# Ledger of designs, part 4: miniprotein binders against b1l550

Target 1, 279 residues: b1l550
Amino acid sequence: MRLPEELLERARDIHSEAPSHRIKLDRVGSFGLKVPVEFKGFLLLAEADVWVSLPEGRRGVDLSRQVEAIYELSNPPKDPFSLCREAAISLLEKLNYADSSGVSIRFDAPLQDGESLKYYGVEISSIASDEIINKIRVEILGMTACPCTAELIRAYKSSEIAATHTQRSLGILEVSTKAEHPDPDKLASIIERAMSSPLRTYTKRPDEGGLVIRSLSNARLAEDVVREMIHLFLEEFGHLPEDTHILAAVRSMESVHMHDIYAERSFSLDEIRKEISSH
Short names: E, the ipSAE of ESMFold2; O, the ipSAE of OpenDDE; V2, 0.75 times the mean of E and O plus 0.25 times the DockQ between their complexes.

## First folded at step 16 (miniprotein)

Design t16 (at its last look DockQ between E and O 0.62; V2 from the best seeds 0.00; counts 0 for: pae E 7.1 > 1.5, pTM E .734 < .8)
Fold by OpenDDE base, look of step 16:
Structure t16 (fold): chain B 279 residues (1-279), chain A 80 residues (1-80)
Amino acid sequence: as target 1 above (279 residues)
Amino acid sequence: MKVEIRFEGDDPWAFRWALEFMREMAKYYGAEVEYRIEGDRLTIKITGLPERIRRWLARLAEFLAERFGIEVEYTIELKE
């Protein structure tokens, strides 16, 4: 049952009242909204989070106004990068009591896989204040082969190609920058190239065998994958501002253990350049 | 207040996408969604949406129709 709109005229504006405790909040908003986006010619229904800061003197945020802001910008559907940036700015304009805003958009990005499609996870964000910070997180599954087990088997059985266990590994690149959002396809490519082999949605037996052989011939620890991701990232995106922050991580879903192996490095471009130059 | 959107076309993907989005919107606002598929016609009825969102849905319907090369008709009550 919808309450009559006339009741809004009679009701006090609860959101504009002074709170019982004068405390600023960093983020108040709506999470898990659905918004249409256009990505590489695909029309996708993405999940979105929108938020603003709340000053100490205001009880609540106008949540409806936040939702309206992103939906107005989502029609017609546009690329998620522009949508994030524009919505973050619009939120600050529409909610003038906020000193910061943010938008995050999540979807599965289609990626060509031979004659089929595979997907990787992407989260695109923009945070607006005195400056705009753009953030992108890419997650894609690949395959790793363990070099340690390979060496053990090689030592036990003098074989040219040592058998080893293989597992699915989730690679993660997260980039925060004052520049434009990095290309998520390029980030996904970096992750795949850093692993022993990519995954395929559809393989014929010969292709599957080839993929496994490739993996065995390129055995890598989770640590190796992270280091390779960083190396490849620097080659492709070394032009980004030096204050750009990166998280490179891998979660290996170990096939011989009940637990996962995790490795990560968080760094700024300035920091990592200094580290590499010191060697 | 009722929003009624009618799509006519043979693209099942367009119908599926439109219906999915409208369901999510309705869910968020606590609105009710009814739909019917009759051959090449999808009819969606939404009740309980705010006025501004109704206008947005109209524009979205037009966009979808254009993109998929289907026809759209809608009736949206813009004023209570």
Scores: ipSAE 0.182, ipTM 0.680, lowest interface PAE 1.8, mean pLDDT 87
Fold by ESMFold2, look of step 16:
Structure t16 (fold): chain B 279 residues (1-279), chain A 80 residues (1-80)
Amino acid sequence: as target 1 above (279 residues)
Amino acid sequence: MKVEIRFEGDDPWAFRWALEFMREMAKYYGAEVEYRIEGDRLTIKITGLPERIRRWLARLAEFLAERFGIEVEYTIELKE
């Protein structure tokens, strides 16, 4: 049911009132919106969150203005990075009582995988205040092979037996920077190259055998996958601002365990360079 | 605002995308959605959309027609 629109002229503007408790809020907005985006020639339905800060003297946010700002910018559909940044700027400009605004956009990014596609998770955000901070999180599955079990099997019966447990592992790179968002395909590539082998959507037996052989030849501890991700990240993105913050992580769904293994490292570019140069 | 949108074409992905998006938009505005699928035709009827989005909706419909190679026509009624 829709109420008569004439009631708007009689109703109090609750949002502009002072609150009973003068406490500022960091994020007030609309979460889980569906927006169209163009990514690498694909039209995707992404999930978006939009918010602003709310000062202690303002009771509420006009959520209609927030949601309409991103919808207006989402048509015609455009790349999610431009949409994210422009919507964050537009929110801060239109809702000038806020000292910050933010937009997050989540989608599954397609990657060519032989004659088919595979997908990896992307979440981007832009936080606007006196400056813009861009964040990207990339998640992609790969294969890991345990070096400890491989060495034990070699030592037990023959140095020629190549065997160990392999499993799916989720690699994670999260980057927060004042520069433009890093290319998600490059982040996904770093993660896959750090693992023992990539996963494929479809393989024939010779290709499947090749993936297993690659993983056995490149067996790595979860800790060393994270270290390799950091090494490769620094090679590709060492030019980013020194206060750029990174999280590198792996969650390994260990085939011989009832639980997962997790390893992570968070750092700024300045911190990690000082750490590496001390060795 | 009342809107009736008719899509014609052999593209079930385009129909699913259009319907899902129209439902989410209608939910946000407190509008009501009815739809019917008959072969290669999707008809969507939306009641209670604000007039200010009429140009936005027309731009999206044009984009869908171009991108998916489907035909679109619509009727917009501004009086409730």
Scores: ipSAE 0.021, ipTM 0.497, lowest interface PAE 7.1, mean pLDDT 83
ESMFold2 (binder alone), look of step 16: mean pLDDT 73; pTM 0.678

## First folded at step 17 (miniprotein)

Design t17 (at its last look DockQ between E and O 0.59; V2 from the best seeds 0.00; counts 0 for: pae O 3.1 > 1.5)
Fold by ESMFold2, look of step 17:
Structure t17 (fold): chain B 279 residues (1-279), chain A 80 residues (1-80)
Amino acid sequence: as target 1 above (279 residues)
Amino acid sequence: SKVEIRFEGDDPWAFRWALEFMREMAEYYGATVEYRIEGDRLTIKITGLPERIRRWLARLAEFLAERFGIEVEYTIEDKE
C-alpha cells in the first residue's frame, strides 16, 4: 500500500528533532552492506559498514542517505581503498550535522600460492573528521614449529632426531595511519615470513617434505613470531608517519596443547624506535 | 517492486558471482530471489528491493556483462 503524499507535509520529521535525552552518539550507521570491489584484477564480494557521529541536538540519522553514499560510489566497482576513503568523505558532506564519519570494508583477498590461490582476511577503514585516519587489519594463517619441543627431542638420545610439533597459527597486523593504507599483500607477506613456513593450498609429497624441513629450520616461539613481524614491518613501513599505530599479534592453535597461545604488541612508530634505540 | 536480470553467455564464474552477490543483497534487504539457468542463460528475479537499489543493481548488471564479455538485458517494474 502506498500512503498519500499529502501526509508528508503534515508528518513530523522525527530524525531532525532534538531528543528528550541530549546525549551525543559516536557511531550511528548501517552495518553489513554488500558491495562489489575490484582488488588486483579480481571482482570481489565485500561487506561494508558505514556510520556518522550524531550530535546531542539531533534525534536521529538519515540511514537511507548513508547507504546511498556508499552505493553511489561503488558502481562501477573500484578498488576498496578508494571506495572506503571516498565514501567516508561523502558521508560527512551528505550528513553535515556529523563531526565524523567512518567506513569499513571487509573482504577475503586472493594471494597467489604456486599455481593456485589462497585467501587471507582484510578489513580496511577510513575515519573522516578534520583529518582522515586509515586503518587496515590483515589476518593470514601460517605454520609454526615449536622450538621448545624441538630442543627437547634434540637432547633425547644424543640429539639424532630433528622433530617438533607444527600447527596452524593466525597472524595479525593492524595499522592505523594518516598516510594511505599499506598494501595488504605486503602485510600478509610480513606475517608469513615471520612464521616458520607459509601454509600451502596444495603440495606434492616432495614439496610437503621441504615445507616441513623449512618449518623446523625456522622454529619460533609465538612471542618471537610477533617480534619478527615488528622487525619486518619496520623494515618495510618505517617511512610511515611517526604517530602511526600498529598491533602485531599471533594466535597459535598448538597441536599438542589444550589451549591456544596468544601474543601481541601495540605500539606507535615513535614509541618502538625509542625502545629499540635504548638497547 | 521487481527487477529481472537476464544474462547470456558461456561464463560460469560470472553467473556464480552475480548469483552470490544478488542473493546476499536480497538477504540484506529482506527481498526474495528466484533464478533459473537454461544452457548459457541465467535469469535472476528479485522482488522487494527499494527503487534506488533496483536501478543500482541494473547498472551493476551492465558492468558485469561488459567485465566478463557476456550479454545482459533487464526490466525494472514498479508494480507492487
Scores: ipSAE 0.512, ipTM 0.844, lowest interface PAE 2.0, mean pLDDT 86
Fold by OpenDDE base, look of step 17:
Structure t17 (fold): chain B 279 residues (1-279), chain A 80 residues (1-80)
Amino acid sequence: as target 1 above (279 residues)
Amino acid sequence: SKVEIRFEGDDPWAFRWALEFMREMAEYYGATVEYRIEGDRLTIKITGLPERIRRWLARLAEFLAERFGIEVEYTIEDKE
């Protein structure tokens, strides 16, 4: 039974009431929405979070307007970068009491792997206030070979063959910038190139052997991988604003231990340039 | 509440993708999905969608039809 429109008009607007405690909230919104996006020619179903700030004098946020804002912009489906930015702006326009808004979109991005596809994780975000900040997080799995074990085996057996253990490692690049979102495929490529070798969806025996040999030839500590990621990032994205913030990290799922090895560096472009130039 | 979507076309891949996408979306929002393929016609019946989602999903069907080069018709019944 639809409530008569007359009753709706008489109903108290709970959201617009003064709260019991006059406290501003930083983020209020809907999390875990499903929205279609178009990414590199693929139509994908993504998860989305939308939020706005809430002033101290307002009890609640108009959640329905938030959901409407992103859905309106999602038909027809568009690229997630534009969707994030446009939705963040739209939220501020629709909810005029908010001084800030944010949108985050998450999905598995397809990446060509020979004749097949592999995927990496991506989260694209935009935060709007007096300025727009764009954020992107890319996560992709690769393979690392341990140089320490290789050296131990070499010392023990006097073998020319650099045998060592290998493991899957998760590489992470997170970039926050006032510029446009960096290309996630480029970020994924940086991570893969920084590791000993990429992972493959499907390999034949000769290809598998080649992949392992490549990994052994590029044996790297987790620390090495992070440093290489930073180096490659600077080469590709050094043109971004100096206040751009980056997180580079690796989580290695060690095959000889029950625990993971983790390494990270957080930095601005300005900071890291100064650091490198001083050496 | 019921949404009925009818796709028409001769591309079996189009039907597969359309069905998969529509089903996934519908199920995410807690709806039940029934479908039937008869020759060049795919009929999808979705029950239990919230009102806002019904309209959105119908519009999404239009987009899919355009993308896949097939035709689409739909009906939305708001009967409780």
Scores: ipSAE 0.031, ipTM 0.512, lowest interface PAE 3.1, mean pLDDT 86
ESMFold2 (binder alone), look of step 17: mean pLDDT 77; pTM 0.725

## First folded at step 18 (miniprotein)

Design t18 (at its last look DockQ between E and O 0.41; V2 from the best seeds 0.00; counts 0 for: pae E 6.0 > 1.5, pTM E .741 < .8)
Fold by OpenDDE base, look of step 18:
Structure t18 (fold): chain B 279 residues (1-279), chain A 80 residues (1-80)
Amino acid sequence: as target 1 above (279 residues)
Amino acid sequence: MKVEIRFEGDDPWAFRWALEFMREMAKYYGATVEYRIEGDRLTIKITGLPERIRRWLARLAEFLAERFGIEVEYTIELKE
């Protein structure tokens, strides 16, 4: 039942009223919107979050304007990087009472895996204030083989290639920078190369055997994977601004335990360079 | 309130993809989707979309048509 237009005209603008408590809010917005994006030639349906700050003297945000801002920019569909940046800026323009805005877009990114596709998780964000900060989070599954168990079995059976338990591990790279968003495919590649082996969507028996052998031959602790991710990241993205912030993490879904193993390091490029140079 | 989108073309893959995309969008907003394929014509009927989303979806259909090299027509009912 549509409310009569006449009632809408008589309704007070509640959002513009003074709040009962004069407190600034950091983020107010709409979460879980669906928006189309074009990513490396693929048209994808992504989830989007949009938000702005709310000053202490305003009761509420004009949520409809936020939604309009991103939908206007998403038609025709464009790359999610531009969409995030442009939408964040547009939000500040449309909602002039806000001193900051943000957009986050999430989707599963296709990655070529031989003749097939596999997917990794991507979250692309931009936060606008006096400056624009671009953020990208990549999550991709790989496989890890435990070096500890391998060593135990090697000691027991004297095999060159010791059997060990393997598990799926989720690698995470999150990068926040004033520069352009790093290439998510490159980030995904770094994570995969840091693992014992990548996962494959489709494997024939010989190929499967090869993956397992590779994993066994490249056994790594979760800690090893994180360190390797950082090393590879520095090689590929060392040219980013020194104030660029990185989170490198691994969640190993342990096959012999009911719990997961987790390792992470948060750092700036400046910080990690100083640390490495000191050794 | 109904959106009717009609695609015309000879590429069955385009129809499948277009339909899937429209279904996912409709599903997200709690809308009902009906469709019919008759030869080179795909008709999609979506009921229950908010007005703003109906307009947006129509424009999206135009984009899809252009991308797939097919024709599109649509009717948007704005009044209940």
Scores: ipSAE 0.188, ipTM 0.686, lowest interface PAE 1.9, mean pLDDT 86
Fold by ESMFold2, look of step 18:
Structure t18 (fold): chain B 279 residues (1-279), chain A 80 residues (1-80)
Amino acid sequence: as target 1 above (279 residues)
Amino acid sequence: MKVEIRFEGDDPWAFRWALEFMREMAKYYGATVEYRIEGDRLTIKITGLPERIRRWLARLAEFLAERFGIEVEYTIELKE
């Protein structure tokens, strides 16, 4: 029985020991894991982060148990929202020294685009403590048309069609709520509708003409894209809890400028309603 | 533990998905991955995986085969 005695000597749990410096850590975990998810009939390979809090009296985290929590729940593959919430809860249950846990899941969400697919970025998270907070961030590219150049050209040259420069712009909606995660397709739709025109994966020349005409007819400042995103969000998601927090933003890669233009607004539903009601 | 997973079928998406996922999982466990593609067959060999994930890997491989209508076989060899 020599091996059992040697194992007991090496079996000390170094992670449960006190550290030399008693300092609490907010997030300790594994980042950039690959997990399978089922999203709207698609099997996707998502990227996940998992973490827990670490109290000042504990030296380290059992990293293998953290990763096991999400891998066990990821098989068979299921929707990323359930996976995210269930993994965050499981982390707190399995790592009882933590007072909070978090899981993030990132994937490219497919959208039908005529006969082909296009993709937009999705990141969801669930943060568990004495309650659960669900977050979702959606990023989608659209087309914007500059209204300043359009006005200059209109004033100089009489035309029934305004001409201006167009560029790609990245629209962002981020929602933090105690309710279930909003549908990412609806968030993506809000962003696209706020822009001058959507971007397409593939267009034929007549379709390209239509996109350009739409963008010219809907020339918008980056600031007004953000305002439109907020307006459309409130129409569709104004029913969420009052403490729901939103970030609406646009980064425009201006074709005639050396640098990007950026606009954003953060607000709670309670806050923005008071602001709008005062007008 | 050594694991060999063989997929057979004409589904390049399933092959890319399986290979990428197995590589990422292997990095987490400090395992090594080798692969080869021979026509419609993908072979993935992973060395250094812990034995406790054996059933999990089997379930995933079976899921992929069913989901994509491809064939899968796997062998598990224990080395000290």
Scores: ipSAE 0.092, ipTM 0.569, lowest interface PAE 6.0, mean pLDDT 82
ESMFold2 (binder alone), look of step 18: mean pLDDT 72; pTM 0.673

## First folded at step 19 (miniprotein)

Design t19 (at its last look DockQ between E and O 0.66; V2 from the best seeds 0.00; counts 0 for: pae E 4.7 > 1.5, pTM E .772 < .8, end hemmed in, 7.2% free)
Fold by OpenDDE base, look of step 19:
Structure t19 (fold): chain B 279 residues (1-279), chain A 80 residues (1-80)
Amino acid sequence: as target 1 above (279 residues)
Amino acid sequence: SKVEIRFEGDDPWAFRWALEFMREAAKYYGAEVEYRIEGDRLTIKITGLPERIRRWLARLAEFLAERFGVEVEYTIEDKE
C-alpha cells in the first residue's frame, strides 16, 4: 500500500529528531541480512550484520541507508573480506553522524576433502572508527584420541598401538588485528593439524581404518590441542602486528562423559612471545 | 513500482539461490515477492522496491545468469 505522497511530505523524519533521553548508543543496525559473496570460486549466500554508532542527539539510525551501503558493494559479488572492510568504511561515509561502524559476515566455507567437500564455519568482521580493526573467527571439527586411556590399555596389553576412545572436537581460532584478515583456510589447517586427525566427509573402509590408526598414534588432550594450535599459529602468522589479539580454544565432545571438555587461551602476540622467551 | 525477472535454464540450484536472495532483499524493504516456477523457467515479481534497489536487483540477475549459464530477462516498471 503506497501512502499518498501528501502524507509522506507531511511526515516528520522521526530518526533525525532529538531523543527523549540524550544517550549515545554503541551499535544500531540490521542483523541477519543475506548477501552474496564469492569465496574460492564458490558463490555463497552469507549472513551479514551491519551497524553504526548513534550520537546522543539523534533518535534513530537511517537503517535503509545501511542496507543500501552493503548491497551496493555486493554487486557483483566479491570476496567477503573486501566486502566487510569496504562496507564498514562506506557506512561511516554515508552516515556522517556516526563515529564508528561495523560489519560482520558469516558463512560456511567449503574445503576440499579428497573428491568431496567438507566445510568450516567463518565469521569475519570489520570495525571502522579512527582505525580499522579486522576480526576473523574460524571453527572446524576434528577428532581427538585420549592419551590417558591409551596409556592404561598399553600397560594392560603391552601393545605398540593401544586402543583408546575418540571423540569429535571443535577447534576455534579468533584473530583481531589492524592488518588484513588472516587466511581462513590457513587457520582451519592449523586447527586440523593440532587435532589427532581431521574429519572426513567420505571414507572408504581402508581410509577409515587409517584415519583411526593415525588418531591413536597421535593421541592428544584438549590442552595439547590448544597449545599446538598456538604453536602452529605463531609459525604461520608471527608476522602480524604485535598488538594482534588471538583466542585459541577447543571444545571436546567427550565420548565417555556426559559433558564436554573445554580449554582456551586468549593472548596478544606480544604477550605470548614474552611468555615463551621467559622459558 | 514493479520488477519482473525471468530466469530460463536447467539449473534448479541457481533458481533456489536467486529466489532466496531476492526474497531477503525484498523483505527488508517491505516489498512483496511473488514467484512461479514452470519447468525450466523461474519468474520473480517484486513490488514496492525503491528505484535504486530495483536497478541493483536487475544487475544482480544479470550476474547470476552469467555465472550459472542461464538466460535472464527483466522488466522494470517505474510507474506506480
Scores: ipSAE 0.034, ipTM 0.316, lowest interface PAE 4.6, mean pLDDT 84
Fold by ESMFold2, look of step 19:
Structure t19 (fold): chain B 279 residues (1-279), chain A 80 residues (1-80)
Amino acid sequence: as target 1 above (279 residues)
Amino acid sequence: SKVEIRFEGDDPWAFRWALEFMREAAKYYGAEVEYRIEGDRLTIKITGLPERIRRWLARLAEFLAERFGVEVEYTIEDKE
């Protein structure tokens, strides 16, 4: 049942009243919206969150206006980076009692993998206030091979057995910057190159053997994968503003353990450069 | 409070994409979705969406029709 809209003239505007407890809120919004985006020629169904800050003197936020703002901008579908930034700006304009706004958009990005496609996770955000902060998080699976076990097996058989345990590992790069969002494909490439070997959607036996041999030739601890990700990131994106913040991490689904191994490092560009130059 | 969208053409993936998206939008708003596939025609009826979202879906349907090379027609019933 839908109530008559003319009742709006008779009802109190609850949202514009002062609250009984005057406490500002940092994020009030609508989460889990479905929006279309266009990425690399693909039409994808993405998940979006939208929010604004709420001052201590305002009881509630206009949720309908928030949802309408992003839906208005998402049609016709466009690239998710433009949608994210434009929606964050539009929220501040439309809900001008707020000091800040934010938009997050999540999707699985297609990546060419031989004759097939594979996918990696992308989440982008734009947070608008007196400035705009852009954030991107990329997650992609790769293969890691343990160098410690490989060395023990080598010592036992003197190279007759080239073996170690291998497992899928999830690599994560997260970047927060005042510049435009980094290219997610480049971030995914950095993660894959830091691993012992990439994962493929489809392999035939000779190709499968090649992936395993590659992983054994590039055996790396989870810790070393994180360090390599940082090295490669600095090569590709060292030009970003010095206050750019990065998180590099790996979660390894260790094949011979009941539990995952996790390694991470967060840093700003100015911090990491000083750290490296001090060695 | 109702939007009806009618696609006509031989593209089952366009029909699948349109249905998936419209069901997700309906879920968020608590709206009802009914559909029928009759040969090369897909009819989608959605009840309980806000006016701007009903118009948004109509514009998206036009985009999908052009993108997939199918025909589209729609009707948007007023607040009642």
Scores: ipSAE 0.191, ipTM 0.658, lowest interface PAE 4.7, mean pLDDT 84
ESMFold2 (binder alone), look of step 19: mean pLDDT 75; pTM 0.702

## First folded at step 20 (miniprotein)

Design t20 (at its last look DockQ between E and O 0.65; V2 from the best seeds 0.00; counts 0 for: pae E 2.2 > 1.5)
Fold by OpenDDE base, look of step 20:
Parts: structure tokens; C-alpha cells; sequence
Structure t20 (fold): chain B 279 residues (1-279), chain A 80 residues (1-80)
């Protein structure tokens, strides 16, 4: 039943009214939207969150305008980096009462794995105000082999390659910068290289054996993985602004324990450079 | 409200992508999906999408036609 246009004209704009309590809100928006994106030649359905700030003198946000803003920019589908930045800017233009906006896009990114594909998790965000801050979070699974158990077995049986337990580990890199979003494939590569070995979607017996041998020869603690991630990150992305903020973390799903092992370091590029130079 | 999209072409990958995409979209909005494959014709019917999404989907269908090199027709039926 379409309400007569005449009734719509008489209806109060509830969103534009003064609130009972004059309090500014930081984020008001729509979460969990589905939007298509193009990533490395793949068309993907991503989840998106869109929001703006709400001034103290306005009761509510025009949520329909927010949804329209991102959908207009999503058709035709484009890369998620541009979509985030452009949508954040568009939100400020369309909702002129807002002094800040934000967009977050989440999807599983395809990564070539021999003749097959594997996936890693990615979240791309942009926040717009007087400046634009870009954020990217990458999560990818790898394999770690325990050096402690390896050493114990080596001590018991003299062998060049000591047996040890292996487990799946989740590596995380989160980067916030005023520069463009870092390449998520490069971030994923850093995480994989920091671990004992990558995971494979499909392996034949000889390939599987090789993968295990590689992991055993490159045994690493969770702490080792995080430090290696940071080292590799600095080599690849040292050109980013000094105020760029990074979170490097790993969650090891331990095979010999019921609990996981977790390690992380949060830092700015300026901070970590000073730390390394002091040694 | 019902949206009917028809894809015609000799691209099995395109059909699989379209079907997967539409299923995920429908699932998200709590809509119902029916599909039929007749030779080189894929018909997808989605019932229960919000009006704003139906309009967006129509534009998306046009993009998909261009991207996959297939013919696409769409119909939007508003059930009063």
C-alpha cells in the first residue's frame, strides 16, 4: 500500500528534529550490506559497513542516503580500495551535517595456489574527515612447527631433521595509514613467509612430504613468527609515512594443548625504527 | 515483489557465478530464490527483495551482461 504522496509531504522529518539530549554520536550507519567488488579480475560479493557522525543538534541520520551512496558507487563494480575512499567522501558530501564518515569492506580474497585457489580474509576501510585514513587488515592461515619439541627429540635421537608437532596458525597484519592501502597480496605473502610453511589446498603425497619437511626445517615459535612478520614488513613497506600504525599478530592453534598461543606487537613505523636502531 | 533475471550464453562459468551471487544476495535479505537451467538459458527468480535492491539488481544485471558477454533480460514485478 503506497501512502499517498500528500501524506508524505505532511509527515514530519523525524531525523532532522532536535534530540531530547544534545549529544554528538561518533558513528551511525548501516552494517552488513552486500556489495559487489572487482578484485584482481574476480567479481566478489563483499560485506560493507557505512557510517557517519551525527551532530548534537540532529536527532537521526538519513540511513537511506548512506545505502544509496555506496550502491551508486558499486555499480559497475570497482576495486574495493577505490570504493572505500570514494564512498567515504561521497557520504560527507551527501550528508553535509556530518563531520566524519567511514566505510569498511570485508571479503575472502582469492590467492593462486598452484592450479587451485586458496583464500585469505581481508577488511579494507577508509575514514574521512579533515583527512583520509586508510586501513587494511589481512588474515591468512599457515603452518608452524614447534622448535622446542624438535630440540627435545633431537637430544633423544641424533637426527638432522627432528620430528615435532605442527599446527595451523592464523597470521594477522593490520595497517592504518594516510597513504594508499597497502597491497593485501603482499601482506599475505609476508605472513606466509614468516611461518614455517604455507598451507596448500591440494597436495599429492610427494608434495605433502616436501611441505612437512620444509616446516620441520623451519621450526618457529609464535613469537618468532611475529618478529619475522615485522622484519619482512619493514623491508617491503618501509616507504610508508612514519605515523603509519601496524598491528602484527599470530594465533597458533596448538595441537598438543586445548588452548591457543597468541602473540602480538602494535607499533608505529617511527617507533619501531627507533627501537631497532638502538640495538 | 519478484525479480526475474534471464541469462543467455555459452559460458558455464558465468552461470555459476550469477547463481552463486544471487543466492548469497537473497540469503542475506531473507529472499527466496528459484532457478532453472534450460540449455544455454539460466533463469533466476528472486522473491522478497526490498525495492531499493530490486532497482540496484537491474543495473547489476546489465553490467553482468557486458562483463560476461552474455545476453541478460530482467523483469520486475511489483505485487500489489
Amino acid sequence: as target 1 above (279 residues)
Amino acid sequence: SKVEIRFEGDDPWAFRWALEFMRELAKYYGAEVEYRLDGNRLTIKITGLPERIRRWLARLAEFLAERFGVEVEYRIEDKE
Scores: ipSAE 0.236, ipTM 0.705, lowest interface PAE 1.6, mean pLDDT 86
Fold by ESMFold2, look of step 20:
Structure t20 (fold): chain B 279 residues (1-279), chain A 80 residues (1-80)
Amino acid sequence: as target 1 above (279 residues)
Amino acid sequence: SKVEIRFEGDDPWAFRWALEFMRELAKYYGAEVEYRLDGNRLTIKITGLPERIRRWLARLAEFLAERFGVEVEYRIEDKE
């Protein structure tokens, strides 16, 4: 049913009223919006969240303006990093009662894998206030081989058998910085290189054997994978601002266990450099 | 509150992308989607999108047609 438009003249503007409880809100917005983006020549379906802060004296936010801000910028489709940053700035300008705004954009990024494609997860964010903070989270699967079982098997019958269990592991790098978003392909590469071996979308039998042998040659604990991610990250991105925050993590789906193993470390560049230089 | 978009051409990737996007967009708004793929023709009908989103979608459909070299035709109706 559609109500008569004449009622708009008699109805109160609920959003502009003061709330019953004068409490500031940090994020009020629209989540799960569908937007197109262009990434590395691919037109991708992305999911976006948009929000603003709401001061204690304002009852509600105009959600229609929030949605319009990102849709106006998303057509024609453009790169997700520009869309993210520009939408965050636009939100703060359009909703001038807010002290801050934010936009998140999520998509599966394609990577060339021989003659086929594989995909990894990307989520980017831009938070605007008197400055802009950019965040990127990358998730990609790799393969790990257990060094404890490998050593036990090696010791059995004087090293007659070279084997251990292997499993899929999800590697995670999240970076929050005042600089531009780091290149997601470089973050994905760091994660894969920290693993025992990469996963491929298709392998022929000789290539499959090579991946398994590589994983056995690079057996690593989940903890070691996280440490290697940090080392590789510092080598490639150590130039970022000193207050850049990083989360490095691994969730390992252990093939012989009913449960997953998880390891993580959060740090700033300043913090980790002091830690490393003290040893 | 209907929009009907018809693509005609031989680019199955473009058709899959367009259908996937429009299904997800409709799901977000609680709109209903009907589609028919018949040879080189894809017709998508969506009921329940807001007016601004219907117009935005028509503009996106024109972009897709140009990008992928297919033909597009659309109708936007504001009446139920």
Scores: ipSAE 0.471, ipTM 0.827, lowest interface PAE 2.2, mean pLDDT 86
ESMFold2 (binder alone), look of step 20: mean pLDDT 73; pTM 0.671

